VH-VL binders against f1miw6. Designs and how they scored, part 1

Scores and structures below are computed, not measured.

Target 1, 251 residues: f1miw6
Amino acid sequence: MPHFAKPLLRNIITRNLFNSIKKKQCLQYLQTLRTLQYDGFTTVYFGETDIPESLVTGEDFSDGYYMPTPTWCVVHAGGSQGWVPWKYRMFLRDELCIKQEDNLFFEFCDVVKKAYGKCAIVVKERRRQDATRPKEGKETEAQAHVPSVVNLTSVTCCPEVAKSYGHKLLTLPSPYNYLNPLDSAWSSLKWFIINNRKEFCLQSVDGVYSYQYILFSDLISKGIERINLSKWRTITTKVRRWENYYLGKLS
Positions, changes and structure headers below are counted from each chain's first letter, unless a header gives other numbers; antibody chains are not in Kabat numbers.
F, E and O are the ipSAE of ESMFold2-Fast, ESMFold2 and OpenDDE, as the mean of both directions, binder to target and target to binder. V2 is 0.75 times the mean of E and O plus 0.25 times the DockQ between their complexes.
[cut] stands for letters that were removed.

## First folded at step 1 (VH-VL)

Design a02
Fold by OpenDDE, look of step 4:
Structure a02 (fold): chain C 251 residues (1-251), chain A 119 residues (1-119), chain B 110 residues (1-110)
Amino acid sequence: as target 1 above (251 residues)
Amino acid sequence: EVQLVESGGGLVQPGRSLRLSCTASGFTFSDYWMSWVRQAPGKGLEWVGYIYSGGSTYYAASVKGRFTISRDDSKSIAYLQMNSLKTEDTAVYYCARDIYDSSGYFDLWGQGTLVTVSS
Amino acid sequence: DIVMTQSPSSLSASVGDRVTITCQASQDISSYLAWYQQKPGKAPKRLIYDASNLETGVPSRFSASGSGTDYTFTISSLQPEDIATYYCQQYDSLPYSGLTFGGGTKVEIK
C-alpha cells in the first residue's frame, strides 16, 4: 500500500515547486534548520489543530443544514523525541475572545529549554488571508522578512521570546506544510477520534430524552498518548526524507 | 529489471587516475540520489560520496579533493572520477541508489567493480 | 563524522540460536539507522531501515530496535542462509554529515 502514495506525493510536490520564491524560501528554511541541527539545536515543532465537534460526534451533516458546530483547537508540540513534556492546551474557537494567553509561549519555551536545551522551534506560516489584493506595486526584493511575530490562533510566537531562552524560531513556508510532522500527528489523532469516539460516549436517558455525552478530554488525551515515540520517529523520519529530497532538488 | 552495473575498475598505479561508471536501468534514474560505497579487501563498508538528484555532491573526508562524483541523467549513468589514487583506495567500489524516500540508506546496489592501486 | 561502533566483530552460533548485534553511535542519531546483510562475494542488502522497520520480503526472524545512541539487531533463530557480515549504517544530519557504517559483524555457523 505504501507504493501508491509515492506518485501522489510526487505530483503534489511538483505542482508547488513552480513558485521560485517559495522554493527559495523552502531552501533557506531547510538550510537553516540543518545548520541549527548541526549546531546542536533540538528541533521541536509547535502547532495547533482544529477538532470540529462533528468529528467527535460523528454527526453526518449530509442533509445540507450546515450548523456551525463548535471547533476545538488543540495546541501541542513534538518532534523526534516524541511529544514535548508539556501539557497540551485546548481552546474553544467560539466567539469567546480566546484571550491569547500571552504567557503560553513563554511557558513552552521554558519547558523545552529544560527538557532539551537549545531548540529550533518550527511553526507554520499562517496564510495571511488578506493579502489577496496583489497591489501592483514595486517588486521590492522580498527580503525574507523574518516575521517579527508568528501568530497561531491561540498563541503568539515571538522570535525574541524564543531567543531569550536560547531558542531559534523558524517559520515553515506555507506551501511546504507537509514538512511539519505535527500534521501527521494530528491526522493520527483525528483518525483515533473517528474510530474510537463511540467508546468515549456516555448515553443518558432522562425520561423521554436521550442524551449523548462525549468524554472529550479523555478522548483527546488518549489520542495524543497513542502517538508514542515510535510513531513520532516514523513520522519525523518521513519528513526528514522529504527535507533531504528538497535540499537535493533545490540546491 | 532494476539494476546497477559498475564498470571501469582495474589495476592502476599510485598517483594515477581512474574513472568508474555506474549504469542504471529499469528505473527513473533522475529521481534518485546516487552513492558510491567502497570495501577494501576483507574490510568493512566505507561511504565514499553522494550525488543528489539536483547534482550537489558530498564526499567522505578520506576522498575529498581527490574524488569527484557526477551523473548523466540522459544516459542513466553515475560516475566516480578518482584522482591521485593511493594504495589505501584499493577496494571494491559499489554504486547504490537512494531514493528521496529513503534519504540516506540504500535499497539497490551494484555488484561492484574492483579497483586495485598498486605499484 | 558520526562514529558507529559495532559489536561483536564476529560471532559463531548454532542453527536456531538467537543472535544479537549492537551498534553504538558517537552521538544521538535519532533512529536514522539501517542494517545491511552482505553475503560473501555479494553486494550488501538492506534488511532494516529507520532503526526498526523490516524491509519488504525480509524474513520475520530479523528484527531491530534502538534509540538515541544504542541500537540492536537480532536474528531470533539463526538459519544457514544467514551466514553473512552485517553492517549498521547511520544517515543522521544529512547532508552536513557523512554516511557512516559500523565495522561489521561476521556471523558464522558452528
Scores: ipSAE 0.014, ipTM 0.530, lowest interface PAE 7.1, mean pLDDT 84
Fold by ESMFold2, look of step 2:
Structure a02 (fold): chain C 251 residues (1-251), chain A 119 residues (1-119), chain B 110 residues (1-110)
Amino acid sequence: as target 1 above (251 residues)
Amino acid sequence: EVQLVESGGGLVQPGRSLRLSCTASGFTFSDYWMSWVRQAPGKGLEWVGYIYSGGSTYYAASVKGRFTISRDDSKSIAYLQMNSLKTEDTAVYYCARDIYDSSGYFDLWGQGTLVTVSS
Amino acid sequence: DIVMTQSPSSLSASVGDRVTITCQASQDISSYLAWYQQKPGKAPKRLIYDASNLETGVPSRFSASGSGTDYTFTISSLQPEDIATYYCQQYDSLPYSGLTFGGGTKVEIK
């Protein structure tokens, strides 16, 4: 019998297998990932999540005031070794259009190289149309080795920057984002915020970001801290079981 | 009613070939990984290889290039083709089922079939 | 591939004794480890998976723990029907390396 026995999630995942293009992309992703893991690459999941201020305060102030509430973007990375020893980043979503630069990804690649050596850096696929570009090397894995840049909403992830550090940048196909353990980590963080926000939100939002940022950053820091190595290993073990299922089913 | 039954074992001379069959019943065979594990007389367990539900195969270094695993999902049968047999291949050969959402451990085993490689 | 060193190779104990078997991996296997029982003339039977999870129907006197490279299997009160050889097996190296078993531990009653 299946050890994790989640029929609804299994049905959702198996229905996605009927999309022949995404099925091939998923199989190629899994085969590439496992080859890299066997070759000694450390797997690191790099990604972001949005935290609207209303999640922290409990109420959406904008519904009656015609003023948008801030939405914060948290950027971090982790894997079976826990959170990467890299300072996570927080951005106001309104400020992101000017700050989409690959210098942050450059810094990230340097930090993970020093911490783990060569890494397989996994990012989720954006909903960009398939781009056909000439391959500059002898790469055969289409979804993992496309020479175009891969963008988060806040960070540009350039394959050439990753390669310059000996890393490999992989793209997780979008309908299979349930194979991203970082999504489970983000869910745990959001549950921590909901259950602990009153402890950390002593000052009202009155247009002064310094008070809100101090309390908010403490809440986020504690939430990230609560996702310890044991939790990360539980999350990545669950994802690995689904990866094995798909790898076996598709091949 | 869920079971695996191996067949095809026997005496064979070195350098010859032998084909083992593993017949599955009581479950949806096409959903499962299948593996072969062997045990030489008086020795421990040694993994031989496996075949994914999709048909891809992987082998232990000791048998790679000599043994071939295949499956026929319409008949619910897994096969182990053993070529260029050596005396070191003398063992009881087990067929084992891996759970289709598992990560390489075996919940169902056959009773095994003896292969003896001797001149 | 990953070498599994299992100790002891054999042991004798009295009924009711606590029995402990260890298994050491040559590298961190992240708790991807199973324990099997094999009685004479029979196929192996899985008792424990993912280092500590007891298979359905296995008596509660069997337990296991461990992480990283070091794993332990325990029978809290040895019974006559527990005479068998016990094997650990790692599955961290899938799919591109072999699955490997420990050398086995033969458990006997004095």
Scores: ipSAE 0.006, ipTM 0.480, lowest interface PAE 11.4, mean pLDDT 77

## First folded at step 4 (VH-VL)

Design p7
Fold by ESMFold2, look of step 7:
Structure p7 (fold): chain C 251 residues (1-251), chain A 119 residues (1-119), chain B 110 residues (1-110)
Amino acid sequence: as target 1 above (251 residues)
Amino acid sequence: EVQLVESGGGLVQPGRSLRLSCTASGFTFSDYWMSWVRQAPGKGLEWVGYIYSGGSTYYAASVKGRFTISRDDSKSIAYLQMNSLKTEDTAVYYCARDSYDTSGYFDLWGQGTLVTVSS
Amino acid sequence: DIVMTQSPSSLSASVGDRVTITCQASQDISYYLAWYQQKPGKAPKRLIYDASNLETGVPSRFSASGSGTDYTFTISSLQPEDIATYYCQQYDSLPYSGLTFGGGTKVEIK
């Protein structure tokens, strides 16, 4: 007799169905990516990472009075050819009205077209839901599978803009973020920041963020430069081996 | 200390079976992918198949359906079960280590074991 | 399968000569290509990975380049210990087709 509590049984079924949908999305992603690569598309991973100022200062604000620390968002792209020859962007994530530019993705598509020709532009699936408070009372019916193109939090990535340059925009499903070599590049950048931050650690003068931004920007620039073509090829080769593994396992 | 040692080669009649073993030492075997590569006398290298660390296998078309690769991670041994052997299977058989953490393939090879298929 | 066409099949050169070996893939393999050296009676060893990256401990007289379908391996100054057969090998076709090797280039001293 399978007498499970009804709420627990619904939660188990919901989680299993969600995971099954994500597995199918991952297989579709990998098969599409391989087809594009075979058809001569250059793979480019476009993404963002958050760098809280506490990572640069080394300070922990978790105990005591709640004083939020600003978080900077870095937007860049790369692949087996190295970093795209495109100036990375930095945004202050917690500022209102910071996102005014609407042509950034247009400019990116133009740059990669000129550098590489037709590209498969990979972005990872955006998740912006409150992870600490799951949605209450939501029914567990699976939505019809629609491959969703998600946008970055700082930049809108329009599929029709990519298509107008001969590119294809492709979404990496969120549970499989480790198949994104840009995440490995971001981890290397953060490790560089931790190990080198003392050389760039000048106290903010009267709380002026422009001065701190200059030092922070120099640190970021040096960290990005450190991830050279050879390291990019190592990262993308490792990801390709994992992609091959999951194509065999999931298919 | 890091090495691969093949065993189980020998003379066998066509249509018979033979099992090769590849014993690994000096590294954490379960972290690595393993391949079998063969070389007919006087000929070049031919990939036979591989096995992922998770146990999935892939085979060259020339051996698919006849050969089976397996592994025993507790013993650090990879196996190549060769069934329905043909004279064109005559070769030195190498086991080779792949790694999911490195660029390229086959950073470590055994010395090989000779399989001769003849009447 | 991706066919790797390696040339020449053999060559003979003097000590100190520059030696060049080429591989052409039947389709674009990006840069997913390695070069191996096999000395007589011994197992192969990898010299170069990802088309151009020299393995640690390999002498600097070995180099390689290429992308797409065309790849080149060079020994800038041939030494007696370089007598071997050299193979290119692609690893772009997994998991649907296996790895494939070029036919090999036997290098000898005159």
Scores: ipSAE 0.007, ipTM 0.505, lowest interface PAE 10.1, mean pLDDT 77
Fold by OpenDDE, look of step 7:
Structure p7 (fold): chain C 251 residues (1-251), chain A 119 residues (1-119), chain B 110 residues (1-110)
Amino acid sequence: as target 1 above (251 residues)
Amino acid sequence: EVQLVESGGGLVQPGRSLRLSCTASGFTFSDYWMSWVRQAPGKGLEWVGYIYSGGSTYYAASVKGRFTISRDDSKSIAYLQMNSLKTEDTAVYYCARDSYDTSGYFDLWGQGTLVTVSS
Amino acid sequence: DIVMTQSPSSLSASVGDRVTITCQASQDISYYLAWYQQKPGKAPKRLIYDASNLETGVPSRFSASGSGTDYTFTISSLQPEDIATYYCQQYDSLPYSGLTFGGGTKVEIK
């Protein structure tokens, strides 16, 4: 009678294997990053964050009518030297087909080349929701498949484009997203929005109607500006400590 | 008490070998990187090498191929095996802890052990 | 290897004087710099880490700053107990490069 290994054991094994693979990916990422840094590449983190309108307005939709509020996507880049001297981009998500600006990544690559020279551009791995089906396929040698394209929600990052400018595109494994200093920066931005949104509100009292407006662009701009070099230093230092920890632990 | 204690130093002839020990106490030794730093008499500090918590080692060019760092986490001891000793290896040898939270900076030092290489 | 050039190699100052030591790296070390105090016959003690962070328990008269390749260590008011040799140390390029110290600055009181 083939002893059906209890489904619980399968889950444990799969989890362990998954963890092992992800650890290996992390190590590879870190080794590559360090190599590039040693070779004189400037590390820049390129990414996006979502800002729901509710975050900006402070409207508590707790009363059950989940009206989907528009979501804004902010795209920017930063590193140990602060924000990249590039104008961040804002996109409105949902009903308006975010036309992926095909040229945004080109523009970015050009700007960082001019500002820093050769760069290691780090982006987050998009969580492939669909890979639930373990295709039983062949132990193909985990050649670090440099994904041919890394798609952000609003921007397509192409390794070949990066390469054409002398850059290297790196993908941060999804379980290790905390190794991206942008996450901390975005958190800071969101915190700023929540705590300062009232200062950016305008009230228009028309004879018949009162409207409340928020200077959203100013709010975002000021929020981004507040993440100064000192803050970036702190954030990147923390990330580096974690990186070193993993290099030591996983090597 | 959190401390590091070096031992094993002494007088040796050129070409001989010596093993230094660094005994750690008061902290979870296995979680930390350990480094060896030496100081020749009247000279500055020179990094010798380090060992990661995972066991990987790195060495200064001046000692590479001759010195080996190892660790026994069960005993909370780091070792420096020195082979093919030269007169220029004469120094006080310090072991230092690379703190977990401040990776790359030594937050704890031993008192050092003197190694004299002389004919 | 990253070379750390520390200046001056020695200095003599009076009690209460401001003392400044500089460390220059051969390349950008991105704030990964520590400062150590070594008193005669003693092991080094870390005073500053990450270029400007004061270690817990270290007197506030000690401070440091810098960025890129250039870093400064300062004693705002030199005290008799501050007689020591001070060292900068970089930790930037692991694991592919070693740790390096500056040459040290001997601080004496006149």
Scores: ipSAE 0.018, ipTM 0.597, lowest interface PAE 5.3, mean pLDDT 84

## First folded at step 6 (VH-VL)

Design s63
Fold by ESMFold2, look of step 7:
Structure s63 (fold): chain C 251 residues (1-251), chain A 119 residues (1-119), chain B 110 residues (1-110)
Amino acid sequence: as target 1 above (251 residues)
Amino acid sequence: EVQLVESGGGLVQPGRSLRLSCTASGFTFSDYWMSWVRQAPGKGLEWVGYIYSGGSTYYAASVKGRFTISRDDSKSIAYLQMNSLKTEDTAVYYCARDSYDTDAYFDLWGQGTLVTVSS
Amino acid sequence: DIVMTQSPSSLSASVGDRVTITCQASQDISYYLAWYQQKPGKAPKRLIYDASNLETGVPSRFSASGSGTDYTFTISSLQPEDIATYYCQQYDSLPYSGLTFGGGTKVEIK
């Protein structure tokens, strides 16, 4: 008659504590966000997405072959006002060319200050940063989820840089990623790429990164343009409905 | 039939108390936030307060400390307890459903109940 | 609190006229603003939500627009059944902003 209750109970307790910690972080995030909005901060969602070049080329897996391709990283920002009036950035994310741009976040903070004044800049918590580069010492799951510097894989987001422009940097807790309207924008962009890639692939020259970059950039630019202010309002309204639901549930 | 029905209005002297009820039917009451909105005769609409599905309440400054909103999800009823009534509280009181799912507040209103505060 | 300043407080217009009502918020409310119609003795009825979206069944002569602090409601061709009082209402920054209404605009036929 094994003592199943003790091992299962320990697992349940650790899951519930972890969920309780994340629920508290979500409520704290929502309360902070709404207080900042009431105090006149403009909400801006800053983030990145990965687009493998295979999405553009239309890989055929029926042969059973798999060919690794480079991944492009697109960095942009938006909110209820639409896309930030800032040129999105593209980076090649292969291991030989991976670089973090110096001062990119500093430049971004300056642009949004000029466009909107003080902003609440929301960055999605990304567990990939912790998983790809394990930290020494205590396990990463035990950490407070509030590091001194918030890193995207391509961009360092420093809270003190944001503060120097009068902004506030907020981190959206990982289990609540659907509270990030930028994820819906990225999905729309990827769907646009799938539906329009044949037009751009027929005009491409595949042997040189510079030609691939030009054609890929044109496809991305068109896809971003199709996510207009009306679409952004739809996306942010859906996120707001989830925010109100959790504020009500947790309050 | 989806509806809200207010009850409990009437004549009351200043300084007295009155409790209004809002009975909901035709929808899952526990999923919704509820608000009270009032309208003095010949005047505009004034939000009074609301109650979250989780029970937290928020009030307009004009009634804070005197009015209390509560809910009984098992009976699908929202309540407005009005204490220390003043003549300026004379109004038609509406209950209204707040939809978090559509972000389209006040998508369902009751017909209102008149509260008259006079000596 | 977010103050909603609605103008005009009243107006008279002829059948077929274009009617315009404005609301100005004391701070940026994004687009979280609704417009209501109230006929005498009746509960308010929502016509427009999220600044510009018509409610199902609302005639196309009603429209609205705006962003930030400035919002506009339009009846393109006033009809006799449009005689009512119209209200704007913000629902930004909950719970801290509350749910505040404009002062109302009474629309009459000349």
Scores: ipSAE 0.151, ipTM 0.628, lowest interface PAE 5.6, mean pLDDT 79
Fold by OpenDDE, look of step 7:
Structure s63 (fold): chain C 251 residues (1-251), chain A 119 residues (1-119), chain B 110 residues (1-110)
Amino acid sequence: as target 1 above (251 residues)
Amino acid sequence: EVQLVESGGGLVQPGRSLRLSCTASGFTFSDYWMSWVRQAPGKGLEWVGYIYSGGSTYYAASVKGRFTISRDDSKSIAYLQMNSLKTEDTAVYYCARDSYDTDAYFDLWGQGTLVTVSS
Amino acid sequence: DIVMTQSPSSLSASVGDRVTITCQASQDISYYLAWYQQKPGKAPKRLIYDASNLETGVPSRFSASGSGTDYTFTISSLQPEDIATYYCQQYDSLPYSGLTFGGGTKVEIK
């Protein structure tokens, strides 16, 4: 039976990789990554995921009152060696200005330096909302503009900061986000949340009012812990094969 | 049945050329990478080269410039063109499939074909 | 090129014995290691991939582990049909560097 690659992977592959520019960017990314790996850089994927409160509570707001539920942002990093020995960060994306912790990336760079030495830090390219207007501008030679700054929602990643610690910051082109193993890890985390959230619920019966509480921190912590080294190895191996495939196809 | 079958081996003199074929059956050949691996008599396994599904090729240093790997996806055949053969090229030559879906290399091997380079 | 040092080159053991083979890589290969069995006059057969994953249909007496540079292959109870040469192989550095095999371990029964 032809093991039909799960529809999700098919949908990703069928995405119109037809943009020559994006293909080139992918190739450049992959070549750079491999070069750095050859030069002894440890690859670390740094990123964030959003966890809506509804995912945690299991509340089905399907009955029409879309109350915007608070969204939590989890920031962490991982690679072939598992989760980076760094304390992940959680931020609440509410009306409350996500205080960009200006020093979070510094802290991260220091930790990975200590743990792994020189690192290739891979982050996802923020989908620039393609402003609609085709500026007709000049085919400027797609010099791989190393973006001066990669802004995550909660963290600013600066190439110069990375460099100061001996690291290299790489940006994964947006059409190729599936080449980030962190996405698989986040999916696993979300799956864990959905399937285990009841085990982390506390019921408080006060004489007049019953409250249900979720041990959210514990839930996230346990979910992250479940993505062990073996799982990371599997995920990163898959990504590597895809990388190799593209290197072979695009070279 | 999923299989690889090597052919084209034989006795050749040093400096001559030989072309090996690897015929694939039972799977979509175009979706897979193909590798050649050789084994000298009584010796270990040595990777010779690789051809990706996209046609890119890579070779071991020992054969680079002399050997060429190609493929005909319409026929489900991979080829190893060996030029300027040396006595040290004497070996059983295996073709192996890299299964893209299984996340590992060389999940399928042919039975091999013997190439003897002798004066 | 990544060098794979396999040990021992040969071993003789009794039926039922535990057999252990080691493979050391010259650099961290991040679990991109396979183990092959080659019986006399036959093509190699992959038994293990990604350092520890057993191929479908392979007996459970075969196992492997390792990380970084150091990897181990184990036969928990050697059987007569296990007489073969075993090879480790790394595939970490593709496509920029070649695939490399260990030197092989010949396993015989006393």
Scores: ipSAE 0.018, ipTM 0.558, lowest interface PAE 5.6, mean pLDDT 83

